# Designs tried in a protein design chat: VH-VL binders against q8pz69. Part 2

Target 1, 196 residues: q8pz69
Amino acid sequence: MLIGLTGTPGTGKTSVSKLLEKRRGWKVVYLNDLIKEEHLYSEVDEERDSVIADMELIRERLSGILEEEKGQHAEKAKVNGEEKENITIIESHLAHYITDIVIVLRAYPPELKKRLEKRGYSEEKINENAEAESIDLILAEAFEWCKKVFEVNTTGRTAEETLGDVEKIIDYILAGKENELQEYIPGSLDWIDSVP

## First folded at step 2 (VH-VL)

Design d13 (framework fv_mosunetuzumab)
Fold by ESMFold2-Fast, scan of step 2:
Structure d13 (fold): chain C 196 residues (1-196), chain A 120 residues (1-120), chain B 112 residues (1-112)
Amino acid sequence: as target 1 above (196 residues)
Amino acid sequence: EVQLVQSGAEVKKPGASVKVSCKASGYTFTSYAIHWVRQAPGQGLEWIGWINAGNGNTKYSQKFKGRATLTADTSTSTAYLELSSLRSEDTAVYYCARHGYLYSKWFDPWGQGTLVTVSS
Amino acid sequence: DIVMTQSPDSLAVSLGERATINCKSSQSVLYSSNNKNYLAWYQQKPGQPPKLLIYWASTRESGVPDRFSGSGSGTDFTLTISSLQAEDVAVYYCQQYYSTPTFGQGTKVEIK
């Protein structure tokens, strides 16, 4: 099962992903790091000090990673005789372009600004991300292109508390209980007035 | 050839409903979303909403919530716009248009348009 | 909603000369993480549906003549027709897709 963990930068995706990897042993692909390390981009945006991701290269590389993980999982099950969930998490603000099932992490835009300030983001990048979050940009894209979308609000919460919701969502999907995940249905948050 | 073909012109009385169709061909219908845009005579373009043909998810302009209903029939590769409680100001050419690619809402191609006239 | 404002409302340009159309958004339509300006340009001739010319502010749609170009970033965008031809007489619209799609009011381009 391939699950995307997406959201505006600063929503806690990386922290939650590291906890999932540690506690559940699930495979996590830190896509933004992979893009940078393996040059899965066509251009560098010098004005914005960022790279422009190449989705064709990303999809090709991910296919290889998923094939390797599938083979390794089968080998471990064969040796130990144990059955483990075969879950791969794609962590990135771009994950909703890749996966059919996605969890979107959200954060109240004023709090998002404070988080990004602590991480050394420029004022320009902070304002752009806060504005994108206030208009639900990532959530709207996920809703448009993914078959199953879940929304988790991280405002005022620790990574451990957010992890609880993410684990519940994944566990209920695995159990065929998606109808019981009503509290995570997209569209309950309205922050359009939170950013001037 | 990727093509969107719309139903013919409609004349309706105030208070009636109209249902416009948009038949897609030349591509995998369920892989794209269909947008609806209208244009009153001599006026600009106004976005109504879209439907993802693959999963049925819809999004509406606030102005059209409660009056517009977007549906899609995957067996016939046809999208529909139904507009209820028609008023004279709903007189316009209604266009369907295919969503751009994966992460964008630009529109290409467009249907030829359906003129809806609301009058007695 | 993001408001799109075009200028001028109408423009008369001599055949072979440059036409410039401006579009301003009430909010930035640039998302820095993917470095994309969520801005498109359309051409509409009388009795026809709009035709896509440019998307991502500067990417020309396949089959669109080289004389059409888009530029700008954030809130200020320009559509340029380097050498106006008779067939370019039309109304031109900018459109943002950063949020709920909205269009500019249109700019009518005529031969002088």
Scores: ipSAE 0.006, ipTM 0.572, lowest interface PAE 9.8, mean pLDDT 85

Design d16 (framework fv_mosunetuzumab)
Fold by ESMFold2-Fast, scan of step 2:
Structure d16 (fold): chain C 196 residues (1-196), chain A 120 residues (1-120), chain B 112 residues (1-112)
Amino acid sequence: as target 1 above (196 residues)
Amino acid sequence: EVQLVQSGAEVKKPGASVKVSCKASGYTFTSYWIHWVRQAPGQGLEWIGWINAGNGYTKYSQKFKGRATLTADTSTSTAYLELSSLRSEDTAVYYCARGKLYPYRAMDYWGQGTLVTVSS
Amino acid sequence: DIVMTQSPDSLAVSLGERATINCKSSQSVLYSSNNKNYLAWYQQKPGQPPKLLIYWASTRESGVPDRFSGSGSGTDFTLTISSLQAEDVAVYYCQQYYSTPTFGQGTKVEIK
């Protein structure tokens, strides 16, 4: 099963993904690193210090990774006799363009600004991301492209606390109980006035 | 099953060029990277370069820039290494190897190797 | 260019005993953003191409027996064969892929 972990930069996706990988042994693809490393982009926006991702290249690449992971999973079960869940997490602010099932991490935009400032982002990039978060940009895109969308608020919480919610969502999906994840139904956060 | 089958042994004179082929089968060629690595007799492994078979992007070791050329033919699922201005110290077994999908710089399947001998 | 140094150059180990191979990088191959060590291990038997054993420093490639394990972080890495079998006689190479790939010089493992 392919699950996206998406959200505006600064919402804690990478920290949560590292914990999922360590705690559950699930495969994590750090897509933004992959895009930069393998040049899975068509153009560079020099003024905005960003790349324009090539979604066709990304989809083909990830399709291959998923196929490889299925083979690796089957072979490992055969060799060491262990049965494990075949889960791959795609971590990226673009993951909702790729996966049918997505968890969107959210953060109160003023807190998001402080997180990005600590990480050395430029003022322009900080403001752009905070504005995107205030208008629910990533969440709205997830609604458009994904079949199952879950929302997790990370405001004022540690990565460990956020992990608890993400694990619950994934475990309930695996158990066929996603209808019981009502607390994670998207659309409960309104931050439109949080950024001047 | 994944297979990389390389062309046969070559004997070349100093100053000549050699072109080694690597035909891939059993997977989607354009979704993977092909690395080239050589090994001189009794020596260790030396990385030459890689090519993304889907978009043709190449990267070379500094030592081989200007002398090695990596190409890929998507219609035949074949990667090529061309090495020019051959010297006796270029005598080695040349391997093609597929990069894993993630990480693509780790090499999961290897060709059988092509011995290139450079002598007068 | 990241230089990879292995130790020892060769070792002889009795069947069923533990073999330990060390690999040191001239700079850290740990990427802080994803907390992954960009380090792989290969096995090469005489007359054969190398075979991938371990990637991400400690992740075993499919089909590789569990007696092979990788450990370490940053600049110091270890490949362990917990109970050496006859078929494990080979030269072992570490490889970093944090930057342009480079290999260690190799460690030859043979039976006592």
Scores: ipSAE 0.006, ipTM 0.526, lowest interface PAE 11.5, mean pLDDT 87

Design d19 (framework fv_mosunetuzumab)
Fold by ESMFold2-Fast, scan of step 2:
Structure d19 (fold): chain C 196 residues (1-196), chain A 125 residues (1-125), chain B 112 residues (1-112)
Amino acid sequence: as target 1 above (196 residues)
Amino acid sequence: EVQLVQSGAEVKKPGASVKVSCKASGYTFTSYAIHWVRQAPGQGLEWIGWINAGNGNTKYSQKFKGRATLTADTSTSTAYLELSSLRSEDTAVYYCARGSKLYYPYRGPYAMDVWGQGTLVTVSS
Amino acid sequence: DIVMTQSPDSLAVSLGERATINCKSSQSVLYSSNNKNYLAWYQQKPGQPPKLLIYWASTRESGVPDRFSGSGSGTDFTLTISSLQAEDVAVYYCQQYYSTPTFGQGTKVEIK
């Protein structure tokens, strides 16, 4: 099962992903790092200090990673006689362009600005991310591009506190009980006036 | 070479339905969206909708909601537009077009970089 | 829907001269968070499908000659052909993709 963990930078997706990897043993692909390390981009956008991702290169690389992961899972199950969930998480603000199932992490824009300041983001990038979050940009894109979208508010919470919601969503999906995840249906948050 | 090849011209009577195909080659079909745009004789361009070829999700122009149906067959890399309850005003060249590559920042699925040759649909008695 | 209005409806330009086409949107297509204008320009020759020339208001598509350039921001945009060639005779369309896509009515460029 391929699940995307997406959201505006500063919403906690990387921290949550590391906890999922360590506590559940689920495979995580840190896509933004992979793109830069392996040059999976066609151009560099110098004005915005970012790279323009090449989706064909990304999908080819991800296919290889997923095939390798399936092989390792099959071998471990054969040796131990036990099968754990075969889950791969794609962590990136771009994950919703790749996976059919996504969890979108949200954060109140003024708090998001504080988090990004602590991480050394430039004033321009902080304002861009806060405005994107105030108009639900990534959530709206996920809704248009993905088949199943879940929304988790991380405002006032640590990565460990957010982890509980993310684990619940994934566990309920695995159990075929996603209809019971009403709490996480998109559209509960309105922050359009939170950023001047 | 990236190409979109559409089915041939159709002549239909008012009230009928038409189904136009768009076969993709030279790229990973499931990584892009396919848009449908029409152009009446001597007129401008009008957007109908798009389909995400990877997961089948669709978005329609309000004007075409309920009359247009977009589908995609991943096994043949072919997208389809079906338009029902045809009127003479539906006489047009119908184009399929590939949605832009996904970039960061995301360019959106609405800039169209590769186009099919067009399919003339004529609606007359 | 955002309404796109082009001017002029048609223009005749001598070979080697500059052609300028204007496009106005009924509301801003500048997204403040990424500072991008969600505007594209297309060229359509008789009997052919449209061809993408420019996206993000000023970024030239690969393979498009240097004589084509886009400029503008917000609600007012311009496509410039610096030195018109015979092959440039076509109808040109602007298109916004800030919301549900809409096209301008087109500008026909012909040789004097």
Scores: ipSAE 0.012, ipTM 0.534, lowest interface PAE 8.8, mean pLDDT 84

Design d2 (framework fv_mosunetuzumab)
Fold by ESMFold2-Fast, scan of step 2:
Structure d2 (fold): chain C 196 residues (1-196), chain A 121 residues (1-121), chain B 112 residues (1-112)
Amino acid sequence: as target 1 above (196 residues)
Amino acid sequence: EVQLVQSGAEVKKPGASVKVSCKASGYTFTSYAIHWVRQAPGQGLEWIGWINAGNGNTKYSQKFKGRATLTADTSTSTAYLELSSLRSEDTAVYYCARGRLYSYYRPMDYWGQGTLVTVSS
Amino acid sequence: DIVMTQSPDSLAVSLGERATINCKSSQSVLYSSNNKNYLAWYQQKPGQPPKLLIYWASTRESGVPDRFSGSGSGTDFTLTISSLQAEDVAVYYCQQYYSTPTFGQGTKVEIK
C-alpha cells in the first residue's frame, strides 16, 4: 500500500516521517532528497535556488524501489513466517502527484513562517509558502488528484503529537475503517485571511 | 450531466435587496464550492465570493463584504446570493460557478446561465 | 489584489490564421515549490456564460480543441489559437487563482 505524506514545506512532514519509520519500521521514501541526489529533475530554478522535478523520472525510479520492497517483504514473510504490513510512505510536498491515498499536513500560516525562518528559508520563499498555505494550495491539489485525502493540523503541536494522528489514519485505513476518520476530512481549516 | 440553473431576471429599485438562486444537479453538491461572479453590461468579470456547500463557510471579495450574503440549502442543492442596498452600478448579469471544495481559488469549471439584475428608478 | 492586464483589447484575425492574446499579472502567480502557475483562460461568447479553456497556465480542459494552447510563467502568459475558426469569435479572459480571484479586462477576437 502506497501512502503519501504531503503538505507545504514547514508543516513537519520529514520529522513525522522519521518518527513513523523508526516506530513502525515502514519504508519511507524521502522524495525531495531522492530527487536531488539522483538528479530526478529536468531544470534548475536558479532565481529561487531550487530544482524543477521531473515527474516521469520520479515515477520510473519509484516503480523500481516499490518492486524491490515488495520482493523483499514477500520473501521474508515466506521464510520466517513473519506477517507485517507492506506499507511505503512517500514524503514530499509533491507526494500527492504520486499516491492515491494521501495525508496532508497543515500549519497556521503565521506559525509556518516562524518554522521556515528557523530552517533558514529566504524571506521570499517563506512568504510564498505562507501564502500557498493560506489558500489551501497543496490540500486542493491533493483533493483533485487523489482518491483518499486526510487533513491533519500541526499548529501548536510537536512532531510526536502529530505522529499520533498520522498513525491513527493509517491504522484505520488498514482496518477498512476510513468512514470513521471524519475528524480528518478536508475543509475544516480556514486561513485565507491570515496573510496579506 | 452537471448543470447549474439560475433564477430569472429581476428589476429592483435603488436601496432594495435581491436574492438570486442557483440550483445544482448531476454531481454531489456538498463536495464542491459555488462561486459568484458578476458582469456589468459590456464590462468584464468581477468575483463576489464563494460558499463551501458542505459546511456553509463563506469568503467574500473586500468590495462586497457587508452587502453580499451567500447561503446554500443542501436539501435542495441550491446556492443563493443576496445583495442588499442596491445601486444602479449593481446592474449586471450574476453568475454562479462550481469550484473545488478544498480550494478557494480553483478554476470555475461549470457555470450557470446567468441572472440579469437591473437596478433602476 | 493581483491586477491582471490583457493585450490587445481587441484583435481581428482571418479564418485559419493564428491569434495570440497576452496576459500580465502585477505579481507572480507561480508557486515555485510545486512549479505551478495559478492561471486560467476562459472563453465567453455573446449571451453565454464563460467557459473554462485552460488551467495551470497550459493544461487544456477536457473537450477543448487542441488549437487552443496556453504558455508562460510567473507574470507573463499567452493564449494561442493556432488556426482561428468561426466558432472562436468571443471575448477571452485570463484569471489568476493564486490569491483572491481576479480577471483580466478581456480581449475580443473577431474575424477580419
Scores: ipSAE 0.006, ipTM 0.520, lowest interface PAE 10.4, mean pLDDT 86

Design d3 (framework fv_mosunetuzumab)
Fold by ESMFold2-Fast, scan of step 2:
Structure d3 (fold): chain C 196 residues (1-196), chain A 121 residues (1-121), chain B 112 residues (1-112)
Amino acid sequence: as target 1 above (196 residues)
Amino acid sequence: EVQLVQSGAEVKKPGASVKVSCKASGYTFTSYAIHWVRQAPGQGLEWIGWINAGNGNTKYSQKFKGRATLTADTSTSTAYLELSSLRSEDTAVYYCARDKGLYWPYRFDYWGQGTLVTVSS
Amino acid sequence: DIVMTQSPDSLAVSLGERATINCKSSQSVLYSSNNKNYLAWYQQKPGQPPKLLIYWASTRESGVPDRFSGSGSGTDFTLTISSLQAEDVAVYYCQQYYSTPTFGQGTKVEIK
């Protein structure tokens, strides 16, 4: 099962992903690091001081990673005599372009600004991310590209508290209890006026 | 086939309350938000508010805060608008509309047929 | 609130001729970070609810005929019907969704 963990930078995706990997032992692909390290981009966006990801190269590379993971999972299950969950998490603000199932992490834009400031983001990048979050940019894109979208608000919460919601969502999907995840259906947050 | 079917016309006296229903079918009700929009006779469209059918969270236009109440019953796939302290200016056709859902909010891809609410003495 | 103003209030066009409806927002509905205009167009026939025609200023909703097109950016938008058909007689509304949604006052399109 491939699950995307997406959201605006500063919403806690990386922190939650590290805890999921540590606590559950699930495979996590830190896609932004992979793109940079393996040059999965066609050109550089000089205006935004970033790289323009090549989605075809990304999909081809991920296909290889997923095939290798399936092989390792099958071998370990045979040796140990028990089945384990075969979950792979794609962590990136681009994950919703890749996975059919996605969890979108959200954060109140004024709090998001403070989080990004602590991480040394430039004022321009802080303002750009806060404005994107205020208009639900990543959430709207997830609605456009994914079959199943879940929303988790991280405002005022620790990574451990957010992890609890993410684990519940994944566990309920695995158990066939998806109909009990109504509290995570997106669309109730309105932050358009939170950024002056 | 996606359908939103609303309750029938209502005639109310000033000061009364009205409750309009909107029954959804043909899609997963809890995966979309339902909006309420009204149209006074010969006038344009005015947004009242919306409800997330999955978790019951609501958002209201400032003009309708305190007077409008939006609810949803997931067991019957039905959304409700209750408007209190009715005035003659509230005479309008009231529509429920589904948020397009796969794109940005506040785009209305399916609409109910409308419910005429007449407020007169 | 963002105020939407349409022009003209009514328009009479012969069958097969071009109809042009304008819409102006009191502030820009273009979001620079994603380069999208938060602008939709609806068609409403007598006794019927509105029907979504266009969103993102120029994206045609599924099932809407090619003769309908949207254009513009920022504060000035246009809906064009390239060759008016009898079934196109209706009131047309623009709507912004950059903030809480607001609609224009409507433009009535009639056959000349």
Scores: ipSAE 0.000, ipTM 0.468, lowest interface PAE 14.6, mean pLDDT 85

Design d4 (framework fv_mosunetuzumab)
Fold by ESMFold2-Fast, scan of step 2:
Structure d4 (fold): chain C 196 residues (1-196), chain A 120 residues (1-120), chain B 112 residues (1-112)
Amino acid sequence: as target 1 above (196 residues)
Amino acid sequence: EVQLVQSGAEVKKPGASVKVSCKASGYTFTSYAIHWVRQAPGQGLEWIGWINAGNGNTKYSQKFKGRATLTADTSTSTAYLELSSLRSEDTAVYYCARSYRLYTGYFDYWGQGTLVTVSS
Amino acid sequence: DIVMTQSPDSLAVSLGERATINCKSSQSVLYSSNNKNYLAWYQQKPGQPPKLLIYWASTRESGVPDRFSGSGSGTDFTLTISSLQAEDVAVYYCQQYYSTPTFGQGTKVEIK
């Protein structure tokens, strides 16, 4: 099962993913790191001090990673005599372009600005991301292109508290209990007027 | 199939109010937003505002803030635009259009339009 | 408000020839983090509502003929009709949705 953990930069995706990997032992692909380390980009946006991801290169590389994961999971099942869930998490603000099932992390835009300041983002980049979050940009894209979309608000919460919601969502999906995840249905948050 | 069906043409005097309806069918009304866009005769398209059909939240163009009121009735899957203090320059075809939940969006389905004529 | 400016205001093209319409935004409508341009194109025929042709600058709406294509990024965008047909006579509008929606003034396409 391939699950995307997406959201505007600064919503806590990486922190939650690291805890999820440690606690559940699920495979996590830190896509933004992979893109930079393996040069999965066609252009560099020098004005915004960022790289422009190449989705074709990304998809090709991920296919290889997923095939390798399948093989290792099958081998582990043979050795241990028990099968664990075969779950791969793609962590990136681009994950919803890749996976059909996504969890979108949200953060109140003024708090998002403070988080991004701590991470050394430029003022231009901070304002761009806060504006994107205020208009539900990534959530709307996920809703448009993904088959199953869940929304988790991280505002005022620890990574551990957010992890609890992410684990619940994944466990309920695995159990075929998506209808019991009403609290995570998209569209409950409205932050349109939260940024200048 | 997705359809947006609007109410019929209106003729109003200056200073009056008009209320235009937009009835949605063929999709889950509360999962999308409705925008209102007008077009004066021979002119381009002008955005008025947005309503999230799921939660009732609205956003208005600054020009229409205080004169336009957007509402939605989820039981009948119908959105409404009420425009008050009408002037001759409000004469236009008024369209409702569907987008995803954002007030920022592109419009995949449009109503047929409602001509509102303001004359003495 | 982001101001959208189209050129030319009107265009006369012979049947089977290429039509090119330009659209400029007063500020970038590219979100660099996802590399998406928040730009759409519409076709409007007399007496009809606008019809969506292109979204995300280059994605063709379902049912739209492949002679229509969109290109560009940031502030400069183009709608191309590769081989104009009689049914393509219309006014074409660009629209940004990076912020509150705004439209270009329109480009009228006529047969030469």
Scores: ipSAE 0.012, ipTM 0.548, lowest interface PAE 8.3, mean pLDDT 87

Design d5 (framework fv_mosunetuzumab)
Fold by ESMFold2-Fast, scan of step 2:
Structure d5 (fold): chain C 196 residues (1-196), chain A 120 residues (1-120), chain B 112 residues (1-112)
Amino acid sequence: as target 1 above (196 residues)
Amino acid sequence: EVQLVQSGAEVKKPGASVKVSCKASGYTFTSYYIHWVRQAPGQGLEWIGWINAGNGNTKYSQKFKGRATLTADTSTSTAYLELSSLRSEDTAVYYCARGYLPYKYAMDYWGQGTLVTVSS
Amino acid sequence: DIVMTQSPDSLAVSLGERATINCKSSQSVLYSSNNKNYLAWYQQKPGQPPKLLIYWASTRESGVPDRFSGSGSGTDFTLTISSLQAEDVAVYYCQQYYSTPTFGQGTKVEIK
């Protein structure tokens, strides 16, 4: 099963993913790091200090990673007789372009600004991300591209508290109980007036 | 599979109120917004407002603030438009339409429309 | 409010010929951070509700024939029907959703 963990930068995706990897032993692909390390981009936006990702190269590379993970999972089951869930998490603000199932992390835009300031983001990037979050940009894109979308608000919460919701969502999906995840149905947050 | 089914035609006198319903099926009601749009006879489309079916938050066009009330009942997957202090110029077909998110996406599924006639 | 203006108000086109409808917004509906134009096109046939044809200015809705195409960016947009069919007789509306939604006045397309 391939699951995306997406959201505006500063929503806690990386912290939650690291905890998820440690607690569940699931494969996590830190896509933004992979894109940079393996040059999975066609252009560089020098004004914004960012790269323009090449989605075809990304999908091709991920296909290879997923096949390798599938093989590793099968081999472990053969050796020790244990069956573990074959789950791969794609962590990126671009994950919703790749996976059919996605969890979108959200944060109240004024809170998001403070988080990004602590991480050394430029004022321009901080404002761009806060504006994107105020208009639900990544959530809206996830609705367009994904078959199943879940929304988790991280405002005022620790990574450990957010992890609890992410784990519940994944566990319920695995159990075929996604119809019981009504509290995580997208569209419950309205922050359009939170950014000047 | 996705359907929005609206209530039947209404005839009202000036000063009265009307309440139109929009019953959704074939999708998760609380994951989408419902827009309300009207069309006077022979005229174009006019946006009234939207409601987030998941949390009940609403936005209204300035022209309809104070006169229109949008509500949603999640137990029956039904959205409602109530328009008060009716005038003859409110005679129109009223549509409900599903939106992914307000200010982001277009309205992809529409109800059949409800004709509201205001006359003395 | 963003004002949407369509041209022409009506046009008559022969079967198989190209129909072109223009739409102008009073301010840009391009969101710079994602390079998307928040502009949709709808088709309305007599006695029916509007039907979504195109969103994000140029993305065709599922099930819409490829003879329908949208183009443009910022403030100036075009809907093109490359080879008009009898079933295409309708009123066409542009709509922005960059801010509070607003519609153009509509363009009626008739067979000549």
Scores: ipSAE 0.014, ipTM 0.526, lowest interface PAE 7.3, mean pLDDT 86

Design d6 (framework fv_mosunetuzumab)
Fold by ESMFold2-Fast, scan of step 2:
Structure d6 (fold): chain C 196 residues (1-196), chain A 121 residues (1-121), chain B 112 residues (1-112)
Amino acid sequence: as target 1 above (196 residues)
Amino acid sequence: EVQLVQSGAEVKKPGASVKVSCKASGYTFTSYAIHWVRQAPGQGLEWIGWINAGNGNTKYSQKFKGRATLTADTSTSTAYLELSSLRSEDTAVYYCARLKYTYGRDYFDYWGQGTLVTVSS
Amino acid sequence: DIVMTQSPDSLAVSLGERATINCKSSQSVLYSSNNKNYLAWYQQKPGQPPKLLIYWASTRESGVPDRFSGSGSGTDFTLTISSLQAEDVAVYYCQQYYSTPTFGQGTKVEIK
């Protein structure tokens, strides 16, 4: 099962993913790091200190990673005789372009600005991300292209608190109880007026 | 070959409702969103909303919330726009449009031929 | 909503000459996280639906002649037709998809 953990930069995706990896032992692909480390991009925007991701290269590489993980899982089950969840999390603000099932992390735009300032983002990038979050940009993209979309508000919460919701969503999906995840149905947040 | 084929022209009285269909072929219907856009005679393009055919999720332009209803029938690969409480200013050609799968965004790769809806008394 | 403004409203260009259409957005449609400008250009001929020409501000749709090119970033965009042909007489629309989709008012291109 492939699950995307997406959201505007600063919503806590990386922190939550590290906790999921530590507590559940699930495979996490830190896609932004992978793109940079393996040069899965065609162009560099030096003015914005960013790269233009190449989705064809990304999909080819992820296919290889998923086959390796499938093989390792099968071998462990064969050796140990133990049933385990075969979950891979793709963590990136681009994850919703890759996975059919996605969890979108949200944050109140004024709080998002403070988080990004603390992390050393430029003023231009801070304002751009806060504006994108205020108009639900990533959530809207996830709605269009993913089969199952869940929304988690991280405003005023620790990574540990957010993790609880993410774990519940994944556990209910594994149990075939997606219809019981009503509290995570997208569209309850309206922040259009939060950023002038 | 991807095609979107729309229903025929409609003439309605003010206050009535109209339902326009858009039948898709040449691709996996449930993998793509269908958008609806209208164009009044001699005017520009106005976005109404979209529906994700795979999960039924919809999004509407603020102007059309409460008046437009978007649905999809996966068994016939057909999307529908129903517009209620029609006014003369709703007279327009209504288009359905599909996006090419290239990151999933709101640019319209394939368009239906359009359905003329005339509202007159 | 993001307001899209095109200029000019109409232009007449001689066959074989260059046509330039401008489009301005009320706010940036560049998303730095993926470095993409969420902007498309469409061609609409009389009695026909719009046809996609350009997406991501500068990427030409398959089958579109190379005389059509898109440029710009952020809030200022240009569609260029390098050598106008008779079949290029149409109305051209820019569209942003950074948020809820909005279109420019259109630019009518006619032969002089």
Scores: ipSAE 0.006, ipTM 0.502, lowest interface PAE 11.7, mean pLDDT 84

